# VH-VL binders against f9uss8: the designs that were tried, part 35

Target 1, 221 residues: f9uss8
Amino acid sequence: MVLTDIEYLLSYLEAHHVPTIKKKRHTYLTYHGLAEHYTYVLKDGIIKNSIILQDGREYNLSYIAKPDVISLLRDEVSRSTDQPFNVRIESEYATFYQVNRVAFWKYVNSTPELQNYVKNYYRKKLSENILRLQRMVMNGKKGAICAFIYSLVDLFGRKVNEGILIDFVVTNDDIAGFCGISSRSSVNRMLKELRTDGVITVKNHKFIIQDVSYLLDQIAN
Below, E stands for the ipSAE of ESMFold2; O stands for the ipSAE of ESMFold2 at other seeds; V2 stands for 0.75 times the mean of E and O plus 0.25 times the DockQ between their complexes.

## First folded at step 15 (VH-VL; framework fv_romlusevimab)

Design rl2 (at its last look DockQ between E and O 0.93; V2 from the best seeds 0.58)
Fold by ESMFold2, look of step 15:
Structure rl2 (fold): chain C 221 residues (1-221), chain A 122 residues (1-122), chain B 108 residues (1-108)
Amino acid sequence: as target 1 above (221 residues)
Amino acid sequence: QVQLVQSGSELKKPGASVKVSCKASGYTFTKYAMNWVRQAPGQGLEWMGWIYTNTGKPYYAQGFTGRFVFSLDTSVSTASLQISSLKAEDTAVYYCARVEDDFWSGYYMDVWGQGTTVTVSS
Amino acid sequence: SYVLTQPPSVSVAPGKTARITCGGNNIGEKNVHWYQQKPGQAPVLVIYYDSDRPSGIPERFSGSNSGNTATLTISGVEAGDEADYYCQVWDEKTEHVVFGGGTKLTVL
């Protein structure tokens, strides 16, 4: 009976027979700068928001790993309908509710529970952006990498005998894109240093965090 | 095609030296460390160490810090193993094998040379 | 000095399943790799990261790793699978590549 904001949204979309689509790993749902008629809501899977820079590097903004609306930066009165981000599927598959953008905002404007979801969505995204900015401007490269790895604990962390498993595959290119580091070689070197120091290790292509306190200490100022 | 091609077999007397070469092709040489693995007749695989191809710095396994020298000629994508003061117990097949030199590497050897037999006899 | 222990030999009838074990203290916390070596030939990687297959290795080769034992499993064994099989890890503490002693698989 009692639903969280997102559970209410998902239930609402099901009750209104909103169709779903399914996308494979490393395909794109949307592209930065292309016009889009739909608002997408993640039902299942993991996606990454990014912008492709002039030199072909991806500048990575966030993961979405739990049900949530992909983007609400454009509303029904915005001057542009261009998508603000590339959205790439990082899980084997991801499933999205696909709802017409104008219709979505009509639902929101007529439904107080959805209005509350949208207000909380904007607060959450603002807070996340402030933390991202803090990570990137207040730390050296190693501090930024430590902050990024620590941020994965909430998204993908699971306790195991060896420490905390980050149950998700992340590449050096992905890390470089999240940390604003220009080369994967720099990321690689710093990760190797953390491994040598006994802070992190690798099991089945995934991080194991062995010393969380060390990570936190590198990002404290 | 990714390949490691080793120099031919050698027959040596005790006290001599030998140099085994391993020429790499089909990949970026400096992205992989080059391992050396020894296999005495009828015995298992014994890791001797590796050389970092981006810096030329060797890393020797315990027991291989004396008469065994790893080196590179990056201009021809070649790693070499030199064994000095040869003893009868150095009789073995010597393999080169690559390991990707990055954080995510599991330290597995995905490509091996064909092996070079070194026989030390009087 | 980390030690990997393999049985010296395993015999299996054609078409049956061979299981080759690799024992080590807390080996389930390590990444285990497996090599096949036929007589007079170089080793060939058949499994890496416990259970991944390189391109060209048939699906009948599989691997698992938990607790103190890693296992290479070869289903539908063929005569061409007769070889020595080595497990291998990287030991973080000693900073050494470690091979098991090898297991000779005999089909018959």
Scores: ipSAE 0.463, ipTM 0.771, lowest interface PAE 1.7, mean pLDDT 89
Fold by ESMFold2 at other seeds, look of step 15:
Structure rl2 (fold): chain C 221 residues (1-221), chain A 122 residues (1-122), chain B 108 residues (1-108)
Amino acid sequence: as target 1 above (221 residues)
Amino acid sequence: QVQLVQSGSELKKPGASVKVSCKASGYTFTKYAMNWVRQAPGQGLEWMGWIYTNTGKPYYAQGFTGRFVFSLDTSVSTASLQISSLKAEDTAVYYCARVEDDFWSGYYMDVWGQGTTVTVSS
Amino acid sequence: SYVLTQPPSVSVAPGKTARITCGGNNIGEKNVHWYQQKPGQAPVLVIYYDSDRPSGIPERFSGSNSGNTATLTISGVEAGDEADYYCQVWDEKTEHVVFGGGTKLTVL
């Protein structure tokens, strides 16, 4: 069959014997602001991108739950090699290809299929970020929580008798970090309101979404 | 470490009042709602409701309105159950038990007091 | 309101496996918690969220929940396991904590 962009990249890295590393849950692959000379490509596992705010809280940007390049904000000639985000492992383990940043861009620059991957990567990431910001700004804090929970459906959702199980553990601190909410108690209160309204509930430490249409309506259609 | 210590047994006549106290220690008192559960002699467990320790707002199970009052003294991490106009059918062991006041809690009671026996006899 | 049904008693020989059931309509969609109460003592949480064990509870205690039945399983039963056992759920519709009627486990 025809390889997708990411399948091509993974095959390319395997053919070039790029080494892999493995990291455990809640350890960090990279830290914001530290010099880093590698580009990492997720082979398997789940990670979370974040930034540490001035008050010490973690502002969460995204999950990466399928093979993808961790970050492409720096190219081979960038003046700063500072990592733009913290990258924390959220699955029990995650495995990454570890390739020198300069070498990675040499691969890309010499390979049209990898160039297309990079162009599509930027388009997709920009579109996703714009859409997320629009929905959060237009819907307030409760809308942001609803948008976040809905975003978990494509990542971790599966159908069960009582609704859609989000097969992944998420904490109030994580949600606060994704939604820009400064208070764990505010997240807790809004989640309780959604539970009272029959929108979500809890099964075995995980969300069950009982009313998907409510979530969609709160995202401004 | 984490502990709920209740007041001692009470022997009362019908029509009297009783106050059962439950003193918490070893944890952040305001992060857990305090439940009250009664158990009549030879019977099962019966949930009476809880009180939110962060606000002092009670939530009574159906059938426990009127004569049963939950209250707090947060300065000494103590929840209290007051029963007025005591009747013979109020004879039971009364337990306090905590439930984490969190969306994720699941509403299970992880720590219980030792129980307070209230006996109402003429 | 929501009803949880338990057998009044279960007898098991020492070293064998005891199974205590908790019946409820669609209980598999709920989170079931279990308490042990020895004579003259307060209840103690032994299983929560269907199958999780609190710290200090022996691995012999396990739980399952599917369909209309939740089950507390005690393998290698010891005389010290003789107690009353209660299941409990939170019922979303009535917003009430609900206990089962209790099951007396006898070890002989």
Scores: ipSAE 0.472, ipTM 0.777, lowest interface PAE 1.5, mean pLDDT 89
ESMFold2 (binder alone), look of step 15: mean pLDDT 93; pTM 0.958

Design rl3 (at its last look DockQ between E and O 0.89; V2 from the best seeds 0.00; counts 0 for: pae O 2.6 > 2)
Fold by ESMFold2, look of step 15:
Structure rl3 (fold): chain C 221 residues (1-221), chain A 122 residues (1-122), chain B 108 residues (1-108)
Amino acid sequence: as target 1 above (221 residues)
Amino acid sequence: QVQLVQSGSELKKPGASVKVSCKASGYTFTKYAMNWVRQAPGQGLEWMGWIYTYTGKPTYAQGFTGRFVFSLDTSVSTASLQISSLKAEDTAVYYCARVEDDFWSGYYMDVWGQGTTVTVSS
Amino acid sequence: SYVLTQPPSVSVAPGKTARITCGGNNIGEKNVHWYQQKPGQAPVLVIYYDSDRPSGIPERFSGSNSGNTATLTISGVEAGDEADYYCQVWDEKTEHVVFGGGTKLTVL
């Protein structure tokens, strides 16, 4: 039986009777800066990591749309830690394993397969952060939006007759937060330009990407 | 509550001018473009164009690029339609209707004014 | 310019299902919106984005859109549904709103 790293972790948590919690859309699992004694592992659903900026705007860091640990960026020996992000549920519901932080690291330290998961987790998160930095330094705001839309293909993309459907609802506020753009009006205008140019359109509240090569050209520039 | 309240009905002679006003309330006026839609007696809906309330830039449908002028007074959240050199064929009900100025809106008109009847007869 | 074609009228018995069509080239790739207009009244949005209902519109109103035809379906038709019905799209090429010619629904 060949198990992926995450499948092994999930099976391990089930075997140890780790409890789960369920949260509804647009509620928060954790808040940036509050003490937390648990490590959370996404079982199913979609979440968004964010930070609230000094001016009250939400800066969006990433989606997690597959089972994964929410965060391992903190010290592994402390009984509690300051949460690095707000974690908001973006799907209708999301379910999380809730495991004591010290217990989680004891599991990892005693289990080579979980150590392998943690090593691969850090490699993956480093790669994702490099891609995020690339998006942030794109030429102009339009380039950042194109890179962000392209990044949604792996997470939510599905081929349809009209092009590639992004099977997930994303708002102008969300896009502004991912792209570091100060206003939803600027996002709205640039999306309209892409629509006029035949790059994207809207069907039933969702993006359809009609010209993927245009998006890729913005990443290459 | 979101409302669009239009000015009262008008009876005019050919060659006169009329101004139909549409006062918005209950929402952020500059977040929605304002459409104007004409309906002649016994006929269907005809899109005349719209005006972007943030920029004040009008877009006129074909056939409405001469005697028809859209304008705004954002200080009182009011859009206006002026029709000059009225002709008998301008007899119609004139509606204002909003469209969210948003990429995602789909360009549908969710709120309409009650309509203003303009009658042009000698 | 883009043209939407509707039948001028549809008659249906009370309690039956009315289907009002809106024809257009490749309309299945567009987002179709529907308005109800009763005599002497302003139009009211009843369906948007092909099949979504605004708050307050009964579930018996539904919509579909594929190929060259969009359809407004009213099940369990009541006398109060007698009205003119208009389909509407946005045409990307001309950047214009386009209305269909309207369909008069008669409940008899």
Scores: ipSAE 0.384, ipTM 0.723, lowest interface PAE 2.2, mean pLDDT 89
Fold by ESMFold2 at other seeds, look of step 15:
Order: structure tokens, then C-alpha cells, then sequence
Structure rl3 (fold): chain C 221 residues (1-221), chain A 122 residues (1-122), chain B 108 residues (1-108)
């Protein structure tokens, strides 16, 4: 059996006895713009990336729900070590490998399998950013909400008798932050409309998607 | 402390009117809709409807569209139920109960008033 | 109109487990809430979202919901648990809150 890129990275870090740290729900691993000398690799848990806008609003960028490197926007030769976003823990806890940034790049530069991981990481992140930009530019508020809900299927979706359960708790504030909507009341109203139309419902604090085709039809493409 | 305090018991004749008040305290009044629930003597709970405290928009259950009017005074965090043209069948305990005005609320009533007994007899 | 069916009465010995059922067509697809009402008192929420417990409700109160039946379970029943118990849902089709008829729990 051949290890995936991330499986190889995790095995490599374990073999080198890279220390781990553990953080609780709603605490921060890193803050946007503050210097950091470590590269963090998510071992277990779910995190949310965000930035604070000039007017104090929090703009949510993405969830990371599977093992992955938190950020590779700064390499060993970059002049700045500033973190590109806030990283908040969304699961009960999350565990991270903590590796010196320069040491991490030495591992990568000497190891073809880690170079392949990094290459695929950048391709994945570029694709994700292109889709995020498209969502921000081309959708109205309702379309943005539909796009966000649909994006949760790949991350947290689980087939159940009632439809597709999004096995993760999301708040109106979180949705507003992902969709660039300043009003919680607007999010609440649009979610109620989707429920009335039979597109989504709520079971045990979580979304159930009953009509995925409707979501796709509302998303600008 | 979150609480709902209702007005006192009423003894009325058929054809009269009654107004039951429900004063909220200890929370942001406009974040919760106010339900009205009726319980006739020896009977179960019967949902009458609710009023959205942010908009003032009432929703009435079937059978309560007419003589039953929900109203609001947000300046004093008070919801009211007015019953016109009282009938003997209106004899019951009337409860106010809040529900969070949120898509995720699940429509459960976490805080109830103590109840107001309205007795209609000739 | 959506209907919730509860047994009118359940008897249980002190220290034993009481189970109060709430029947409804596909009730497992709904969120079920439970209220306790003692004589002369207002109802009190004891379970919401099928199985969640409000602060101040003892752990011996629990709930489940699957298929056509939701169940309120009270373990280690005490005399103070003697009350009427109501299940409640919200029906999306009619946009009504619906209560069950109530179950009188007697502790013998």
C-alpha cells in the first residue's frame, strides 16, 4: 500500500519526534500579522482561518478539517514571518505538530516525497482561492450562502435517510463571516427561506440538505 | 435572572374582554419571540401562536384567528394577549413562553410565565 | 394536522426507570422537546432537541428519538418526578407548534 502525500508527511514528523501541542475549542493557534517561527501541521481536529477587516469585522476564509499544513505562504527565505490569518479551533480540541519553520523547509528540500506534498498543497490552495474569489465576486447574498452550505458537503457531509447531514455545528455569525454579510438577521432570514422551500432543514443543531440541486442552481458559475 | 411575570387572575362574564400581560426581564426582549399557550381545566397544553418581538408580527394557530390578539410594548418589554367576546370555553390558564428568534432555535420554550387564570362564568 | 400521541398515564416504582413515549409519523425526522408540569405550576423544559438537557435538569433525565417514537427516560425515579409530561414538535408543513396530550407519571 502506497502512502498518500499527507500520510507520508505525518509519518515523517512522527519519525523525527516532532513535538505536538493541543488547543481547546475557540482558542487561537495563531493571529494575523504576528510573527511566528513555527510551521504547524494539523494532526487532529477542525480549525477556521480568518482575518480581521479594517472595520473590525471578522472575514472567514476556510475550514481545515483533515490533517494538513496550516500555512506555507512564508518560506525559509521570506523576509517576513507574519502569519497570514487567525487560526481558531472549532472542534472540542485540536492537536498540531509544531516544527521550526526553517527546519521544516530543510526537511522538504531534502525529501522528494515532501516536495511532492508541497507542490500539491500549493495547487490545492490556489484552486480553493480561485473558487473563493469567484464566490465573493459573482454571487448575491443568497447565492453566497448556498455556495457556503454546498462547500460543507465535502468537508462534513454524511448521507442519512433524511438527506445529507452536515455533521458540524455552524452559527449565523460564522455564515455571515464566510459570506461577507454584515447582518445576522439577513443570514437568519435567508436560511428560513431555504427551509420553507424544502432545501435545508435542521436536525439536532445541524444542517440537513434535502435538495442539493437547488443549492447548485443558486450558485453563480 | 430571566423571568416572565404575568398579570393576575381574572373573573369575567361572557361577552366581556380581558387582557393578559407578560412582562419580560433579564434578557434582550427582541431576541425572543413570545408564545401564548392555553390550558383548559383538566386538559393539556394548546399552542395559540406567537408574536415576533423584533417586528411585532403575530402568527396565530388555527382556531385562534379572530377574538385573540397578540400585542407588544417593547419599551417596557411586555407582551399582551387580548381576548374579546369571552365565551365559557375560554376558561383556562394562559401562559406566555419565550422561544429564541433564530433559524437554529428548534422552537422550544425555555422560560414560561407563571400563568394567568381566566374564568368565564355567568 | 400533525398529531403527537402519548399514553395518558405511566406508573413506576421509586428508584426504577420511567419511559414516556411520544408517537408521531416520522417523528425521528423532527426535533422533540419535553416539558414537566407539576400541579398548579407552569411547565418546565426538561429536554430539547431530542436529548439535550437544560442547565439545572438532573442527568437522570434523558431523551431519544428514532423512527415513529420519541422517548423521555427518567432513571432513578423520585417522588418529586410525579408530574404531567408533554412532548412537543414544530411541524414544518402547517408551521404549528404541536403538543402531545400529556402523560401523568405516578410514582408508587
Amino acid sequence: as target 1 above (221 residues)
Amino acid sequence: QVQLVQSGSELKKPGASVKVSCKASGYTFTKYAMNWVRQAPGQGLEWMGWIYTYTGKPTYAQGFTGRFVFSLDTSVSTASLQISSLKAEDTAVYYCARVEDDFWSGYYMDVWGQGTTVTVSS
Amino acid sequence: SYVLTQPPSVSVAPGKTARITCGGNNIGEKNVHWYQQKPGQAPVLVIYYDSDRPSGIPERFSGSNSGNTATLTISGVEAGDEADYYCQVWDEKTEHVVFGGGTKLTVL
Scores: ipSAE 0.346, ipTM 0.736, lowest interface PAE 2.6, mean pLDDT 88
ESMFold2 (binder alone), look of step 15: mean pLDDT 94; pTM 0.959

Design rl4 (at its last look DockQ between E and O 0.03; V2 from the best seeds 0.00; counts 0 for: pae O 18.3 > 2, placed apart)
Fold by ESMFold2 at other seeds, look of step 15:
Structure rl4 (fold): chain C 221 residues (1-221), chain A 121 residues (1-121), chain B 108 residues (1-108)
Amino acid sequence: as target 1 above (221 residues)
Amino acid sequence: QVQLVQSGSELKKPGASVKVSCKASGYTFTKYAMNWVRQAPGQGLEWMGWIYTNTGKPTYAQGFTGRFVFSLDTSVSTASLQISSLKAEDTAVYYCARVDDFWSGYYMDVWGQGTTVTVSS
Amino acid sequence: SYVLTQPPSVSVAPGKTARITCGGNNIGEKNVHWYQQKPGQAPVLVIYYDSDRPSGIPERFSGSNSGNTATLTISGVEAGDEADYYCQVWDEKTEHVVFGGGTKLTVL
């Protein structure tokens, strides 16, 4: 059978007996600016990428909730590289393949299927970054929150009788960090407005989207 | 540091009015809604409603949509409950309580000490 | 309106475990909060979101919520735990806060 790019990458890593590591919730795999000799590939679990701004604020970049390479933003030939962002585990546990950077790029450069994965990885990340920029530039605070909640459907969405369940707990602090909102009260107020308008509800600390078209109407894409 | 201090107890005649005040300190007043809760002698807690301190919009529980008025003075971080046309059945302890509205839980993490309103003939 | 049912009283010996129940139709789908009220005092939050404990509340206080019953559990009960305990939910349908009728915990 024909494997998807990521299925091929995972099968390749398993065939080469690449070691794995396991990290628990709210610990860090990497920190921004620290030297690292490995490329990490998420096997299972959920992580959050972030940076710490000069004023101490955390700016959240993305979740990774499906198997994927954590970062390819650095020099592909160097033995080690500075990590571009913090990587924190958001699931109870996360498991990573730990691949020597030199070996990783050697495999990629000798394997057309892995080259295709890397090409598509960059295209995907570019598209995601363009959408993030649009969210931050083109929407007010409410529109940014709506765009962020809508983006969670692809990552964590599951259709249920009540609507679309976002099957993951996302805190208001996390939302503030993804949307560039410095005030937790502003996030709370806007989420309350969405609940009052019947757009979302909360069950067991998880969002259920009841009116997807409302979210889309608030987005200035 | 976070506290709610209520005005003193009141003795009133039937038909009079009373205003119970609740002064907040130790936090940003407009960041949290303020609830009012009644407890008649020997009875349980009864939610009367809340007021959003950032907008001044009140919401009243069923049965409290008439003689009971919530108000604010944000310049002194104070919420007030006014009860008009007092009846004997209004005899109770009245509490203010701050609501953390996070995740639609609507729990009350800080309470005032209570104000006893007694309505006697 | 949504109704929460609590037993009117529960008695427990010192050092033993008290369990105070809060019954409601599908209460497991709601977030349950618990308050302790000692005589002549204002209520104090002891559990929120079914099982989370505010700062300053001893670890021996715990909570659970599933199906039609939420439970406040106090292990190693002390005389100072003697109080009325109220459960509370937010009813999204009516947009009301709902309290249970209260349970008097007696340590004997």
Scores: ipSAE 0.000, ipTM 0.426, lowest interface PAE 18.3, mean pLDDT 84
Fold by ESMFold2, look of step 15:
Structure rl4 (fold): chain C 221 residues (1-221), chain A 121 residues (1-121), chain B 108 residues (1-108)
Amino acid sequence: as target 1 above (221 residues)
Amino acid sequence: QVQLVQSGSELKKPGASVKVSCKASGYTFTKYAMNWVRQAPGQGLEWMGWIYTNTGKPTYAQGFTGRFVFSLDTSVSTASLQISSLKAEDTAVYYCARVDDFWSGYYMDVWGQGTTVTVSS
Amino acid sequence: SYVLTQPPSVSVAPGKTARITCGGNNIGEKNVHWYQQKPGQAPVLVIYYDSDRPSGIPERFSGSNSGNTATLTISGVEAGDEADYYCQVWDEKTEHVVFGGGTKLTVL
């Protein structure tokens, strides 16, 4: 059996007895700009990457909902060792492997399978950043919300009789932060419009998408 | 025109029951949850809980379980608050207020005029 | 569980600016709504989501929310602005609506 890149990384970390830490919902693993000596790998749980602006608004970048390295923007020779983003736990808990940053890169540089993981990681993150840019700057506010909701399908989507359930609670504040919308009420108004037009419904604080074509049309035009 | 019209003031003796009604008009009743808020004489606003108008499922704030019952009659777009075994400390103005609960009931944009319940021996 | 703290009263001369504070632990991470209540009347929503105004509320009413303090600001205060003002949040942890204790604004 051929292990996937992430399966290889996780088995490598376990074989080397890399310790884990556990964090509760709405606590932070790291803060933007603070020096950090560790590379973290998500073992279980869901986290959100963000930057907190000077006026207190949160600019949200992405969720990580599967095992993955939290960030590889700093390597063993980087001049800056500061964390690139705030990392907040969004699940009830999350568990991370905690590995010394210099040691992590020594593992990578000596291990072809880990090098392949890192190359694929960068390609994946570059592609995700391009899509994020499209969502934020190439659409109007409604288009950005539609693009964001559609992006949740791959992360949390489950088919149900009523449509596609997004099996994760996302608040209006979170949506505002992902879409670059300064007003929480603007998000609420646009979501209400989508509900009245039959595009989405909400059950138990979770979205159900009823008209995927509408969401896609807002992105493309 | 969106409005909430509450039933008239009540004077009751301790141990009696009272039912306060709140009739909605000008909007789709089942699209907004209904909150109940108490204000004792000279006191601030106190949230009692809400009822989902689409399902009829209530949520009660701590201290309002037992004697306080929220109910609906969706055929006439009416929410009701029943208080049993009335005590003197139940003397207050009782407000209904609507909120869009599908997003966790963040604000109350329309309020009823209030119903004064006085419990006196 | 979650507590909102307001000053019991604020006095402002006509035409000046009133500032009514609402204190809470990390309240800047919450959506703050403000209500005006005149004597013998029901509350009226004047600010929601920290800073948005409902239709019919004068531009003189504004709001902000950062850190541990939310503030309702009324510029050009008029005698008709005399009222009690309540802040309110939704506490996700307890799933409860929480009101502040209220602030009596006196225009003198």
Scores: ipSAE 0.000, ipTM 0.421, lowest interface PAE 18.2, mean pLDDT 85
ESMFold2 (binder alone), look of step 15: mean pLDDT 93; pTM 0.955

